# Designs tried in a protein design chat: VHH binders against q9vxt7. Part 19

Target 1, 187 residues: q9vxt7
Amino acid sequence: MPRPVLLIHGGAGDISDSRIAGKFAGIKQALRSAWGLLSPDNGSGGGSALDAVEAAVRSMELDENFNAGYGSCLNTSGQVELEASLMEGRDLRAGCITLLRDVMHPITVARRLMEKQRHTFLGGAAAQELALATGSERLQPGALVTEGARLTLKEFEDQVAQGKDPFFARTELTDDKPVPKTDPSGE
Below, E stands for the ipSAE of ESMFold2; O stands for the ipSAE of OpenDDE; V2 stands for 0.75 times the mean of E and O plus 0.25 times the DockQ between their complexes.

## First folded at step 12 (VHH)

Design g04 (framework vhh_7sr4_2; at its last look DockQ between E and O 0.01; V2 from the best seeds 0.00; counts 0 for: pae E 16.3 > 2, placed apart)
Fold by ESMFold2, look of step 12:
Structure g04 (fold): chain B 187 residues (1-187), chain A 124 residues (1-124)
Amino acid sequence: as target 1 above (187 residues)
Amino acid sequence: EVKLVESGGGLVQPGGSLRLSCAASGFTFSDYAMGWYRQTPGKQRDLVADIYWGGSTKYGDSVKGRFTISRDNTKNTVYLQMNSLKPEDTAVYYCAKYTIEVSGSTIKYTFDYWGQGTQVTVSS
C-alpha cells in the first residue's frame, strides 16, 4: 500500500506577510492532529482518511487564524454563518452543510450528513437540527465571533461608506509588525 | 544553514543492538518532523522511521517492533534504537528533515534534506 499523504490548504485570498506565521503554525497543528490517525503506531487501532481529514479541519475550526468556525468572517449582521463539506474517495459520497450557527465543528456535522442521513446537502434549521440531534454542543450566541472578525467587517463597512469598491479590500487586517519567514532552508 | 550529523553506526553481530543519533542545527528543531532512511548500494533510500513534532511515529514494515525512533527537543537530537539486528539491516542510515513547500495558501510537506549518513554493518 502507498505511503499516506496529507495536504492542507489554508483558504482563499491574499495573505499579508504579518499573518503568515500564524497560519503556518495553525497548519502545523492541524497536521499534528490528523497525522497520528493515519499511523499504525498511534495506539488507537488506526484511523481512516476521513478521520484524518475531519481532525485536520476541526483543528482549523478552533484556530482564529482561519476563516472556519472560531473567528471566521461575519455576515453584515455581525454573526458567524457556518459551512462545511466533506467527500470520500471510494464511493464519492459527500455531505454539505450551510447556514449553520453556534456549533464549533461544522465539518463533523457534514460527516454525519454524509454517513448517516439520506440527503447530500442540508442547510438552515434542518442542518441545525441535525447538528444538535447527533451530539453537537450548542454554543452561546456570539461565542465564535472574534475582535479580528469585527474589525474586518468594520473596515469593509468603512470602504462602502466612502464609495470605494470593497471587492478589492483585504480579507484580513494586517498587524503593524512583520511576521518572520518560516525557517526551512532550500525552500 | 541546515545541518544534520549522524553518529553511532558501526559493526555489530546478528541479534545485537545499536543506537543512532542525529544532531540537528540551523532550524527550529521542535517545529519539524524528522526521520531515518536507509540505503543499500544500488537501491533507493527506504523509510526506516518517522517522528512528528507531537511524538507520533511511523515505521517501515521490515523494522516494526525492532526499531524505535525518539527525539529530544532540548538537545535538538533524533535517535534510532535498533534491536534484534539482522544482516539485511546493513545499510547507510540517513537522518532526514521534512521540507515545506509554500504556494499561495497551500503548504506541501515532504522530505528533501539529508545528513551525510552513518554506516551500519551486521555480520557474524
Scores: ipSAE 0.000, ipTM 0.136, lowest interface PAE 16.3, mean pLDDT 76
Fold by OpenDDE, look of step 12:
Structure g04 (fold): chain B 187 residues (1-187), chain A 124 residues (1-124)
Amino acid sequence: as target 1 above (187 residues)
Amino acid sequence: EVKLVESGGGLVQPGGSLRLSCAASGFTFSDYAMGWYRQTPGKQRDLVADIYWGGSTKYGDSVKGRFTISRDNTKNTVYLQMNSLKPEDTAVYYCAKYTIEVSGSTIKYTFDYWGQGTQVTVSS
């Protein structure tokens, strides 16, 4: 039986050196979360590829080092609008969520859409309804907004005010502290 | 139809305060930067303050530290709190809606709509 392969990508934004360690750690955590489900040698294993992928993304959604959930980039109104998509190759299925608000794990909602609904893509009110109707917790408004995200939005606005190219603004958290590129954790 | 309606102007003594409001309608308020300008007869209209959609602000040099611009997207209103008013602040104050123009890597903000203005007079 072939061994499973798990690949995770942590984003391609303008990532400062100081943020690399956090990103790397977050990716490792996501991998661990997923692999624990896939590993047949673990008593707790036996999960599907979908389970593993969902677990990995859920991990990333909790980590502000990623823009996937908590700490997401803000819209122009200063709000988090969540997106997630899931694809399954065996049966060629997909679920896509957009403009979801105040839900911790949009990837789970995307999975529910894929598995339980006829629609492939839901957004806004429809996505919100699905999320809540299928058991997602409604968070307090603004619960997913971080100070870093606010600062990023402000930075973007300031850049726009200065007449800079608005199409290439930073979406990653900024840190002015010089940090070596090597992982100080040694992991 | 875009509409901007200013209010809150009037006569005030030096050192006094006023709060201007601009009620906006006819567009998605939260998507646009808003601004306050002022003009005296025979002179150009000058920036007092502007506020971007996410809350970033800019002030004219003469009003920094005394004036504060803010917005309430739930009310489609932009405000100008004016403290420590001076006679030199006497002018017609106009609310403005920004629009954005992009050319290549350059972005330019212009105003496409103005209110009718509200008179602010600072006098003893």
Scores: ipSAE 0.039, ipTM 0.392, lowest interface PAE 2.9, mean pLDDT 86
ESMFold2 (binder alone), look of step 12: mean pLDDT 78; pTM 0.763

Design g05 (framework vhh_7mjh_2; at its last look DockQ between E and O 0.01; V2 from the best seeds 0.00; counts 0 for: pae E 15.2 > 2, placed apart)
Fold by OpenDDE, look of step 12:
Structure g05 (fold): chain B 187 residues (1-187), chain A 124 residues (1-124)
Amino acid sequence: as target 1 above (187 residues)
Amino acid sequence: EVQLVESGGGLVQPGGSLRLSCAASGFTFSDYAMSWVRQAPGKGLEWIGRIYWGGSTSYNPSLKSLVTISRDNSKNTLYLQMNSLRAEDTATYYCAKYTIEVSGSTIKYTFDYWGQGTTVTVSS
């Protein structure tokens, strides 16, 4: 069996330097989570590529350094609307979820759609129904909203109020710390 | 060989404006974030700001209102626009190239190359 290859990408937004370390750590954690399922050296050696990918994304959904679940960008009403998609290349299968609310792991719901349903894409109430019917826990309203996400939305609103271009907004806050005079690196 | 050459420094009156340039060579300019730093006489280095390859900027909060960093990747040039200059802005200004150091699970941005600097003197 050829050695599996696992690639993870953590986003390409306007990321402040202060957030780089966190994202890097988060990517590594996601990689570790996934690799543990794939690695023949790990006694649990029974995971599939799908298992590994799901595990990686689940890790990222929990990590505020990413906006994939906890800490997702908010809609204009201040709500989290989750999206996730999964694709399996061997059989050309896919599952896509959109407008899912108050569920921790939309990627799992996407997988369930791919494996258990005849549809490829579900959104809103239908996605919600699938999530709950297949065992996802409904979180308290707002459980996935972070302060960072709120501030990002506020920044957007302020920009719009100032007559700035409403078609562009940051998806992540910049929280660069003041640079000490003794450290010219900006970190 | 990586080279950074600053220009545009000189004598300027208080309240004046100045635009500095940094010509880069010896590396793929568009692939790296760049920075401006300065050193006033008898003082340590002070970070001014950063610009990513795509043009996103971050500034020292103490200087944000007075400076604008930009770049032209087609010309391999970094710019620093300074407005409302004060006597305390007198310094040698350097452009610096970012690099990344990885240690364990942490990443740190550092500078691996600096220019020779260009001197700005603000005086009446």
Scores: ipSAE 0.070, ipTM 0.293, lowest interface PAE 4.4, mean pLDDT 87
Fold by ESMFold2, look of step 12:
Structure g05 (fold): chain B 187 residues (1-187), chain A 124 residues (1-124)
Amino acid sequence: as target 1 above (187 residues)
Amino acid sequence: EVQLVESGGGLVQPGGSLRLSCAASGFTFSDYAMSWVRQAPGKGLEWIGRIYWGGSTSYNPSLKSLVTISRDNSKNTLYLQMNSLRAEDTATYYCAKYTIEVSGSTIKYTFDYWGQGTTVTVSS
C-alpha cells in the first residue's frame, strides 16, 4: 500500500517574526489531530482522507494563529464571517460555505453540504440553517472575535481615516504572543 | 441527556492487562474530543490522555507506555487499553467529554460530563 501524505499550509499574508513559532505550533497540532486517520491500517482511502482533512482544519479553526474560525479577520462592521470549502478526489464532489456566523467549525458544515445536499455552494441564511439543523452549536455573538482581530480592524480603519489605501488588511498584529493551552496535554 | 457509562473494571494481578469501555449517548460522539481520567483511593484526579474526533491522541507522559486510548465512532464507544498493570494503577477510571466554553471572546475546550467510573484493583 502507498504511504499516506498530509500537507498543511497556514495561509497567505505577511507574518511577523513574533508569530512564526505560534503558526508552526498550530500546524503541528493540526497534523497531530489528523495523522492517525491516514495510516494504511485505519481505513478506506477517500473517506479516511476526508476525515483527516476535516480534523486538521477543525484544529486550525480553534487556533487564533490562523485566519479561520476563532480569531478570524473581522469585516468592516466588526463581525466574523466564516467560509470553508472541501473537495474530494474520487468524484470531485465539493462543499462551499460562506457568510456563516457563530459556528465553531465551518469546515464540518462544508462537508455536510458536500455529502448530504444537492447544492455545491450555500451562503448566508441557507448555510446557517444547514449548520444548525445538522447539529452545529450556535455560539454567542462575538465568541469568535479576539482582541487581536479587533486591533487589526482598528489599524485598518485608522489607515483609511488618514487617507491610506491598503492592498489587503493585515490579518494579525505585528508583535503578539501565543495563546496558552487550556487542557492538560502539556504540549 | 448526555450519558457516559464506563465498564470493564475488576481485579487483576500485577503485570496483567485490562480494556475499559465507555459507552456514550445523548450527543454526537464523533464531533467531540474525549478523555480518560483516574482517581486512586484517597488521591486526587490524574489525567490519562485525550483522543480527538479524528483518532489522534495525547497522553500524560508518565502513563504513555502503559495505556492506549482508542474510539469507535460507529459504536459511540471510547476505549482504554492498559497493559503491565501495577499496584499503583488501582483506581476508579472515568471517561470525560469535552465541550466548548465561551466567555466573551475566549474559547476553550473544557469537561462538561463525566461517567460514574469503573474500578480497577491490581493486587496479587
Scores: ipSAE 0.005, ipTM 0.218, lowest interface PAE 12.8, mean pLDDT 77
ESMFold2 (binder alone), look of step 12: mean pLDDT 80; pTM 0.773
ESMFold2, look of step 13: ipSAE 0.000; ipTM 0.218
ESMFold2 (binder alone), look of step 13: mean pLDDT 80; pTM 0.769
OpenDDE, look of step 13: ipSAE 0.035; ipTM 0.239

Design g06 (framework vhh_8k46_1; at its last look DockQ between E and O 0.01; V2 from the best seeds 0.00; counts 0 for: pae E 16.3 > 2, placed apart)
Fold by OpenDDE, look of step 12:
Structure g06 (fold): chain B 187 residues (1-187), chain A 125 residues (1-125)
Amino acid sequence: as target 1 above (187 residues)
Amino acid sequence: AVQLQASGGGFVQPGGSLRLSCAASGFTFSDYAMGWFRQAPGKEREFVSAISWSGDSTYYADSVKGRFTISRDNSKNTVYLQMNSLRAEDTATYYCAKYTIEVSGSTIKYTFDYWGQGTQVTVSS
């Protein structure tokens, strides 16, 4: 059997150096979770590429170092609207979810759509219904909102108030720019 | 290529003041913390001060706290070190440094790099 290849990308935003460590750790965790499924010798094994991909994304959805789930960027109302998409190349299938709320793992919902439904793309109420009907837990409102996300929204609002171009907004906190967390006297 | 050019050094009497400047190029200046180090003859290079990307956070060696002030102008790609109440022990070559991350295996370390040419500060009566 050919050796599987797993590639994970943690985002392409304006990521400051100060956040690299967390993101790097998060990516590694995602890789570990996925690889354990791909390689019977290195983990639980027995999983498919699809299982591995879902596992990796689920890991990232839990990690506030990313904005895939917990810690997602907020809409203008301060709410998390979740998105996820999954594609399977062998049979050319896809599942896409948008505007999902208060669910930890939209990627799983996307997979359920791909595997169990005839639609390729669901949003809003339909996505919500699918999520809950298929076993996703409804979280308390705001459970996925982080302080970082709130601050990011605030920064955006402040920029708009200052007359800056609202079409260009950072998804990363300004305070996330490289700042020594410890005594910088160490080299 | 990253370049850091320090200037502003000179001779001053004890109690005097100097303002160092470091012009940076070759990278997005506003994305990185900057720092100052110094090395006296026969001594190891030591940390002097650092400043976050926005200037909101500053750090100082104990030996310079209350006397030195680090600042930056991101529009000019420049970091400054205002040195007041200078002492003989402040005599050293001062170096500007860029904040960076070093990755080795599974380890990530925050450090400073891109040491340019230093500027000499001599405090003497």
Scores: ipSAE 0.015, ipTM 0.274, lowest interface PAE 7.7, mean pLDDT 86
Fold by ESMFold2, look of step 12:
Structure g06 (fold): chain B 187 residues (1-187), chain A 125 residues (1-125)
Amino acid sequence: as target 1 above (187 residues)
Amino acid sequence: AVQLQASGGGFVQPGGSLRLSCAASGFTFSDYAMGWFRQAPGKEREFVSAISWSGDSTYYADSVKGRFTISRDNSKNTVYLQMNSLRAEDTATYYCAKYTIEVSGSTIKYTFDYWGQGTQVTVSS
């Protein structure tokens, strides 16, 4: 009589000390968003594993602490390019989306690809058209860009202009870069 | 088999209103976007309106925006087109369609399927 389990991994790579609390809070929020869908404490046991995984990833796509959706890394043109993939264990179906823009939840588009289409992988204009056809809202250009992401791109551009190795420089700057944030008000 | 049956057409005076309905069967209606197209005699078929599978997003041709409203009722497997402020140029056969995606090699095509004869809307003085 196995109980459902949900595990969330927040990403690989170096994380500066200043970002650890935000990532931890973001993982907790993703767990909360999926909690009732798989918890044995709820009604008839909640929703499917796909529903829970989608809900958790949608939470992280809204969270600027993750490299997913809002606040994700910018390409060299200063734009957010979105990717998501999903696989289910029952029939080993998968949906993979890349080069999607101005959509809040690329994971939902990936799920729709997996469930409704004969292809596993879509990108670019085709992915954009699928998002529209399956009900995704088109955001204003730039709505997913954060100041932190802009700062990171600017530091990359400055390193390239100086002839430095941007991969090495980006790794060093992750620990030291100032990230503008609003102070939380006292309560 | 997929069936789409448009109805609610008729004769109406300019400035009048008409409501079209499209009953769907033979597929899981709530999984698909739906659309309306129209074709006047001797003219090419044109897009009128579309609605997402959940009903959360709607789309309109410029020529009808502000006058027509698309809606759906997933419990009744039905999509609707409310047409207000009708004009003579709205005279056409109106077809409802189911959205599909066709893949051929590396090419992705998006299309709406058509079913039946449609329903005639005639706007005349």
Scores: ipSAE 0.000, ipTM 0.135, lowest interface PAE 16.3, mean pLDDT 74
ESMFold2 (binder alone), look of step 12: mean pLDDT 76; pTM 0.739

## First folded at step 13 (VHH)

Design h01 (framework vhh_7mjh_2; at its last look DockQ between E and O 0.06; V2 from the best seeds 0.00; counts 0 for: pae E 17.4 > 2, placed apart)
Fold by ESMFold2, look of step 13:
Order: C-alpha cells, then sequence, then structure tokens
Structure h01 (fold): chain B 187 residues (1-187), chain A 124 residues (1-124)
C-alpha cells in the first residue's frame, strides 16, 4: 500500500545566507498546509494530489520569500507578471498560465484552465478573462509588489548600467544591502 | 464590509443531527479557507475544522467522526453537518475566515473575522 509523498523545491536563483531561514519556514508552511490533504490519517478521507499541490503553491504565492505571486520579481516596468503551471498524472492534463496580472493565486487559475480542457496554454487577456470568470479577485495595481522586489530590480538595473552581464546579476536582495537613499548623490 | 452570519441552531435531542449554515459577504469567498469554531458554556474556544477553497477539509481529530464541513462557492455559504449529537456538543458555533502567519519555523493560524454565532442545545 503506497504512502503519499509531497516534495517542494524553491527557485533556482542564488539565495543569501540571511534569506535561508525565511525560505525554509515558507517551505515548511506550504508542506503543513497541504499535507493533511494527502495523509492516510486525514479525517476527511483524504484530498486529491491536485488539492495538495494547489494548497502548497497558494501558500508560497502568499509568501514574499518566493518568486511566486506576492513579492515575486518585477519586470523592467516595475510590475509583477504571473505564471503558473500544473499537470496531473492520472490523465496527463495540464494547465499553463502566463502574462497574468493582479491575481493573488495564478496556480488556481492554471488548475481551472486544466479542468476546462479547452486549451492547455493561455496568456494575457485570455488568461485575465478566465481568472475573473472563474471567481478570482482582481487586485488593485501594485498589490503584489513588495519593497524587497523593488530593491532587487534597482540592484539589477544598477549592475546593467555598469556594463555587467545580466546573467551574473543577483535575482534576490541580500540582507546586507541598505535601502537606497531617496536623494541621489552626484547632483 | 465583511459579514458572516450563522444559522440553523436550535434544540435537538441526543443522537440527533443538525446542519448549520454560514452566509458570507463582503469578500471573495472562493479565495479563502473557512473554519468552524465552537464555545461550550463556561469553556474556551474549540476549533472544529477548516475547509479549503476547493472543498477539501481538515478536522480536529477529536471531532472528525461527528462533523462534516462543506461549502457552496456559488452561494457564498459554508456548512457544518453534525450527527449523533451529545449533550457535550451544546455550544455556540461560529464560522470564521482565517489566515496563516509564519515566523521562523513557527506557523500560526489566525482568524481575522467571525460571525455572531448560532446556539445549539442538545438535551433530553
Amino acid sequence: as target 1 above (187 residues)
Amino acid sequence: EVQLVESGGGLVQPGGSLRLSCAASGFTFDDYAMSWVRQAPGKGLEWIGYIYWGGSTSYNPSLKSLVTISRDNSKNTLYLQMNSLRAEDTATYYCAKYTIEVSGDTIEYTFDYWGQGTTVTVSS
């Protein structure tokens, strides 16, 4: 009789030592929020693997320590653009969402796409329409943007202005970076 | 404005069943997990369980054989089905909207909105 397994992996970008504790706590929270849906000892008779995966990712989308939803990386216009995908093994259905904005839980939109089965991949206006039509709240512009994400974008822009290869630019702000001054020097 | 209104309480004999309802308004119901909590006379709050936005549930282990939580997202309504009721189940029952907070390795569940409650009395 197989036991369920849930494995969560964070992003591939560099992580400073000062950020590791927050990411571990976030991964543990995601595991705890999802595990009860899989456990053989769950009193509700268990949830589906899709329910568990969705719950874990929704936890990470609320957690500014991850590049997903709230506090994720900004595009060059200073905005959060959202992507999510999922697949199930039973029938090999998949849902992929890109260029979504102002929605707290893109993973739930990806699941709704998968379950409707009209398309595997949606982006932009079509993804926005699906999100709203299936009950997602439209957030105010900027609701998903954090100060940490703004500082990370600023550091990236500064490195590019110095002629550095963007491949080597940091994707997350280390704790030892100060908040930039509001008055630029060199007037 | 966020509102949660419980209903369906009343007097029931031991062994009986009740279904409680919670009508929600003022927020996007589909985006939040919801919970039931009860308070017996003269006692503290006891968590019953919660239900995720997709309908999956998790229960207080001591109550899991007694209760079933469900939701109807199209009606913005949360339900609590209780069966085989006992006198010790006499309480005021509240529905609640909750959030998760993380600090280091500690996970904390916090309820940010509550209903006014509905009273269930189990007596002969």
Scores: ipSAE 0.000, ipTM 0.156, lowest interface PAE 17.4, mean pLDDT 75
Fold by OpenDDE, look of step 13:
Structure h01 (fold): chain B 187 residues (1-187), chain A 124 residues (1-124)
Amino acid sequence: as target 1 above (187 residues)
Amino acid sequence: EVQLVESGGGLVQPGGSLRLSCAASGFTFDDYAMSWVRQAPGKGLEWIGYIYWGGSTSYNPSLKSLVTISRDNSKNTLYLQMNSLRAEDTATYYCAKYTIEVSGDTIEYTFDYWGQGTTVTVSS
């Protein structure tokens, strides 16, 4: 019988040696979360490929080691603007979200968009409306901003101030930070 | 809208065989694992087994020898073949669609849609 294949990538930025262990652990956790839906050996396996992919990304969105979701990179105003995209390969359906704020799992919103089959891409107020109307909880403003992300932004600002090329700015965390133990989104 | 419609239930004698069907619509059927569960009169739900989108199966150990789950993705149909039926197999049989839910920082499988069920009565 054919075996499903699950591939997870945790980023390709300038990752410091001190962050490698956390990245790896996070990838493993995402893998475990997803693979449990694909493998009968651990007592589960009832999910779809989409469910598994969403599960993996949701796991990563909770992990500050991945600068998406909690601990996202900040814009120049110090705010988290979330992006997510989901695609299924059979019929080439896709859902894309941009400029979403204060929602824990943008990937879920992206999936909801994809499944609606009305639009492929939503941003800003429209994305926010979709998220909330479809059951996402609105977090407190700034809930997704981490100290690590602030420090990363500051580092970027300092580099720019020094006349360095901002296109080569670091986007990865420089210090180890704790990962939240719960999902505050309620989803 | 997601719909699951079971059929094939009825009265059967002990030792008999029965094949149930579940017609699925409203979602990409071949992208989801599907399950059969049953509920005997006065009892709770009992898991029978499930089948992956690719056709791999898992069964309740207590029922493995008596049941076979299959699917035809071209017809969006789930099947449950039951052999050597016993009186204790009398129940309403449901097909269910798998999904996921989040509990804290963990993700688990669950069922988001069920059919209306089809009743099987095993009696002499």
Scores: ipSAE 0.000, ipTM 0.188, lowest interface PAE 13.6, mean pLDDT 85
ESMFold2 (binder alone), look of step 13: mean pLDDT 78; pTM 0.752

Design h02 (framework vhh_7mjh_2; at its last look DockQ between E and O 0.02; V2 from the best seeds 0.00; counts 0 for: pae E 17.9 > 2, grease 25.2 > 24.2, placed apart)
Fold by ESMFold2, look of step 13:
Structure h02 (fold): chain B 187 residues (1-187), chain A 124 residues (1-124)
Amino acid sequence: as target 1 above (187 residues)
Amino acid sequence: EVQLVESGGGLVQPGGSLRLSCAASGFTFDDYAMSWVRQAPGKGLEWIGYIYWGGSTSYNPSLKSLVTISRDNSKNTLYLQMNSLRAEDTATYYCAKYTIEVSGDTFEYTFDYWGQGTTVTVSS
């Protein structure tokens, strides 16, 4: 009988040596928060794979070491714009959220979209309305911004002011990046 | 207006069982993780466990063998089954709606709404 598997990837890009230990600790914490939901034990039983994936991503959204939620990258207006997606591998249902603001857990909104609404993809005002209507609390503006994220934006702006191409800082393809997945690939 | 109303408390003998209920209203119950918390006389709050909207649970390890949390989303009701009760389980039991407290760059998991509680007394 196949055993449950949980895999977590902390994101692409060049990671400085000073942040590696924090990333490892954050990945381990996300694994701990999720794994118990996959191993039901001799008790009341565990959770679904969706519950485990959501728990892992919620842990990462709280952790400033990841580009998700708290401490994520800022847009050029100095604001956090949130994205998350979730897919159920058995029937390939998905929920995708973009351009969400001031919500602590965009992954939970993506799950609500997948399970409580029939649309696959929502962004902007529609995503914001979904988040509030399904119980997400609106944080104060700026609550998700960290000093590290501000410094990163300042460095980008300094490079542009020196005449550098805005794309100089990228070392990868410029298409939309997938939201990190914390659930096994399909069965 | 969020309301959480606990019931089912009372006097029970050691070794007995008791099922507590929490009736929820004023929010979309099946969109939230819910929790049980207790407070023994003269003690601080003790987390018992939480249950996700899909029914999965996580428990305080010291209480895991004694309690089972369940929910019925069609009735907006949260349950706590307690077995093999001991005198130390005497407490006021609260159900709670889970949330995150944010203060600048610091945050903690906390309970934003909880009910008035129901008292359980375990005594001969």
Scores: ipSAE 0.000, ipTM 0.119, lowest interface PAE 17.9, mean pLDDT 74
Fold by OpenDDE, look of step 13:
Structure h02 (fold): chain B 187 residues (1-187), chain A 124 residues (1-124)
Amino acid sequence: as target 1 above (187 residues)
Amino acid sequence: EVQLVESGGGLVQPGGSLRLSCAASGFTFDDYAMSWVRQAPGKGLEWIGYIYWGGSTSYNPSLKSLVTISRDNSKNTLYLQMNSLRAEDTATYYCAKYTIEVSGDTFEYTFDYWGQGTTVTVSS
């Protein structure tokens, strides 16, 4: 049997040199989380490819280095609006979530949507309802907002104020921030 | 613990129809392709067909006209509809869970779990 291949991409933004180490560490953690489900050698090889992918993304959603989930980029109102999408390639199933708020793992919500096979894409209130109705915990408002994200938004605002093209604004953190050691979502 | 439990087997007359079920548990059913295989007395294992995650199917060409595989992901259940049964269809039928890995075009028994089977006897 051919060995499964797991590929993870950690973003393509304007990443400072000081953030590279953290991103690599985060990628490794995501890989470990996912691979543990795929590899029989680890004793937990009972997971599917979807389980592995979800596990990897969940890991990344906890890591501020990837600004998706905890530490997400903020909208112009200073709020986290979460997005996630999951696709199964063989049958072309997909689940997409947008404008989800105060949920730790939007990828899991996307997974649930995909599995229901009623809709491919949900946003806002509908996505929120799906998340909570299917077991996601609602976090305290602003729980996913980090100081790094606030600073990034401020930098964006400053650039706009200076007349610079906001299309090329920085979305990556400039300072090294600690990553939470636990999953506050309870999922 | 992964469990696959087949049911619906029994005695049927030639030309009759039968629907088998497989109840799956212990894993995310929707994440796996599923298969039916059978073993006639004194013969080797024969692949019947499989169904992918979203319902796409593939069949053994020799059995395609006689069988239909379906699944209900909401019930974690796999089905095998058999029509126009013949004496040579007498066998123990097994539900099988495919692995995620693909092994190419030469091996059709790429599954890691199967049930205890349900026996179908076609006789007048």
Scores: ipSAE 0.000, ipTM 0.179, lowest interface PAE 14.1, mean pLDDT 85
ESMFold2 (binder alone), look of step 13: mean pLDDT 78; pTM 0.756

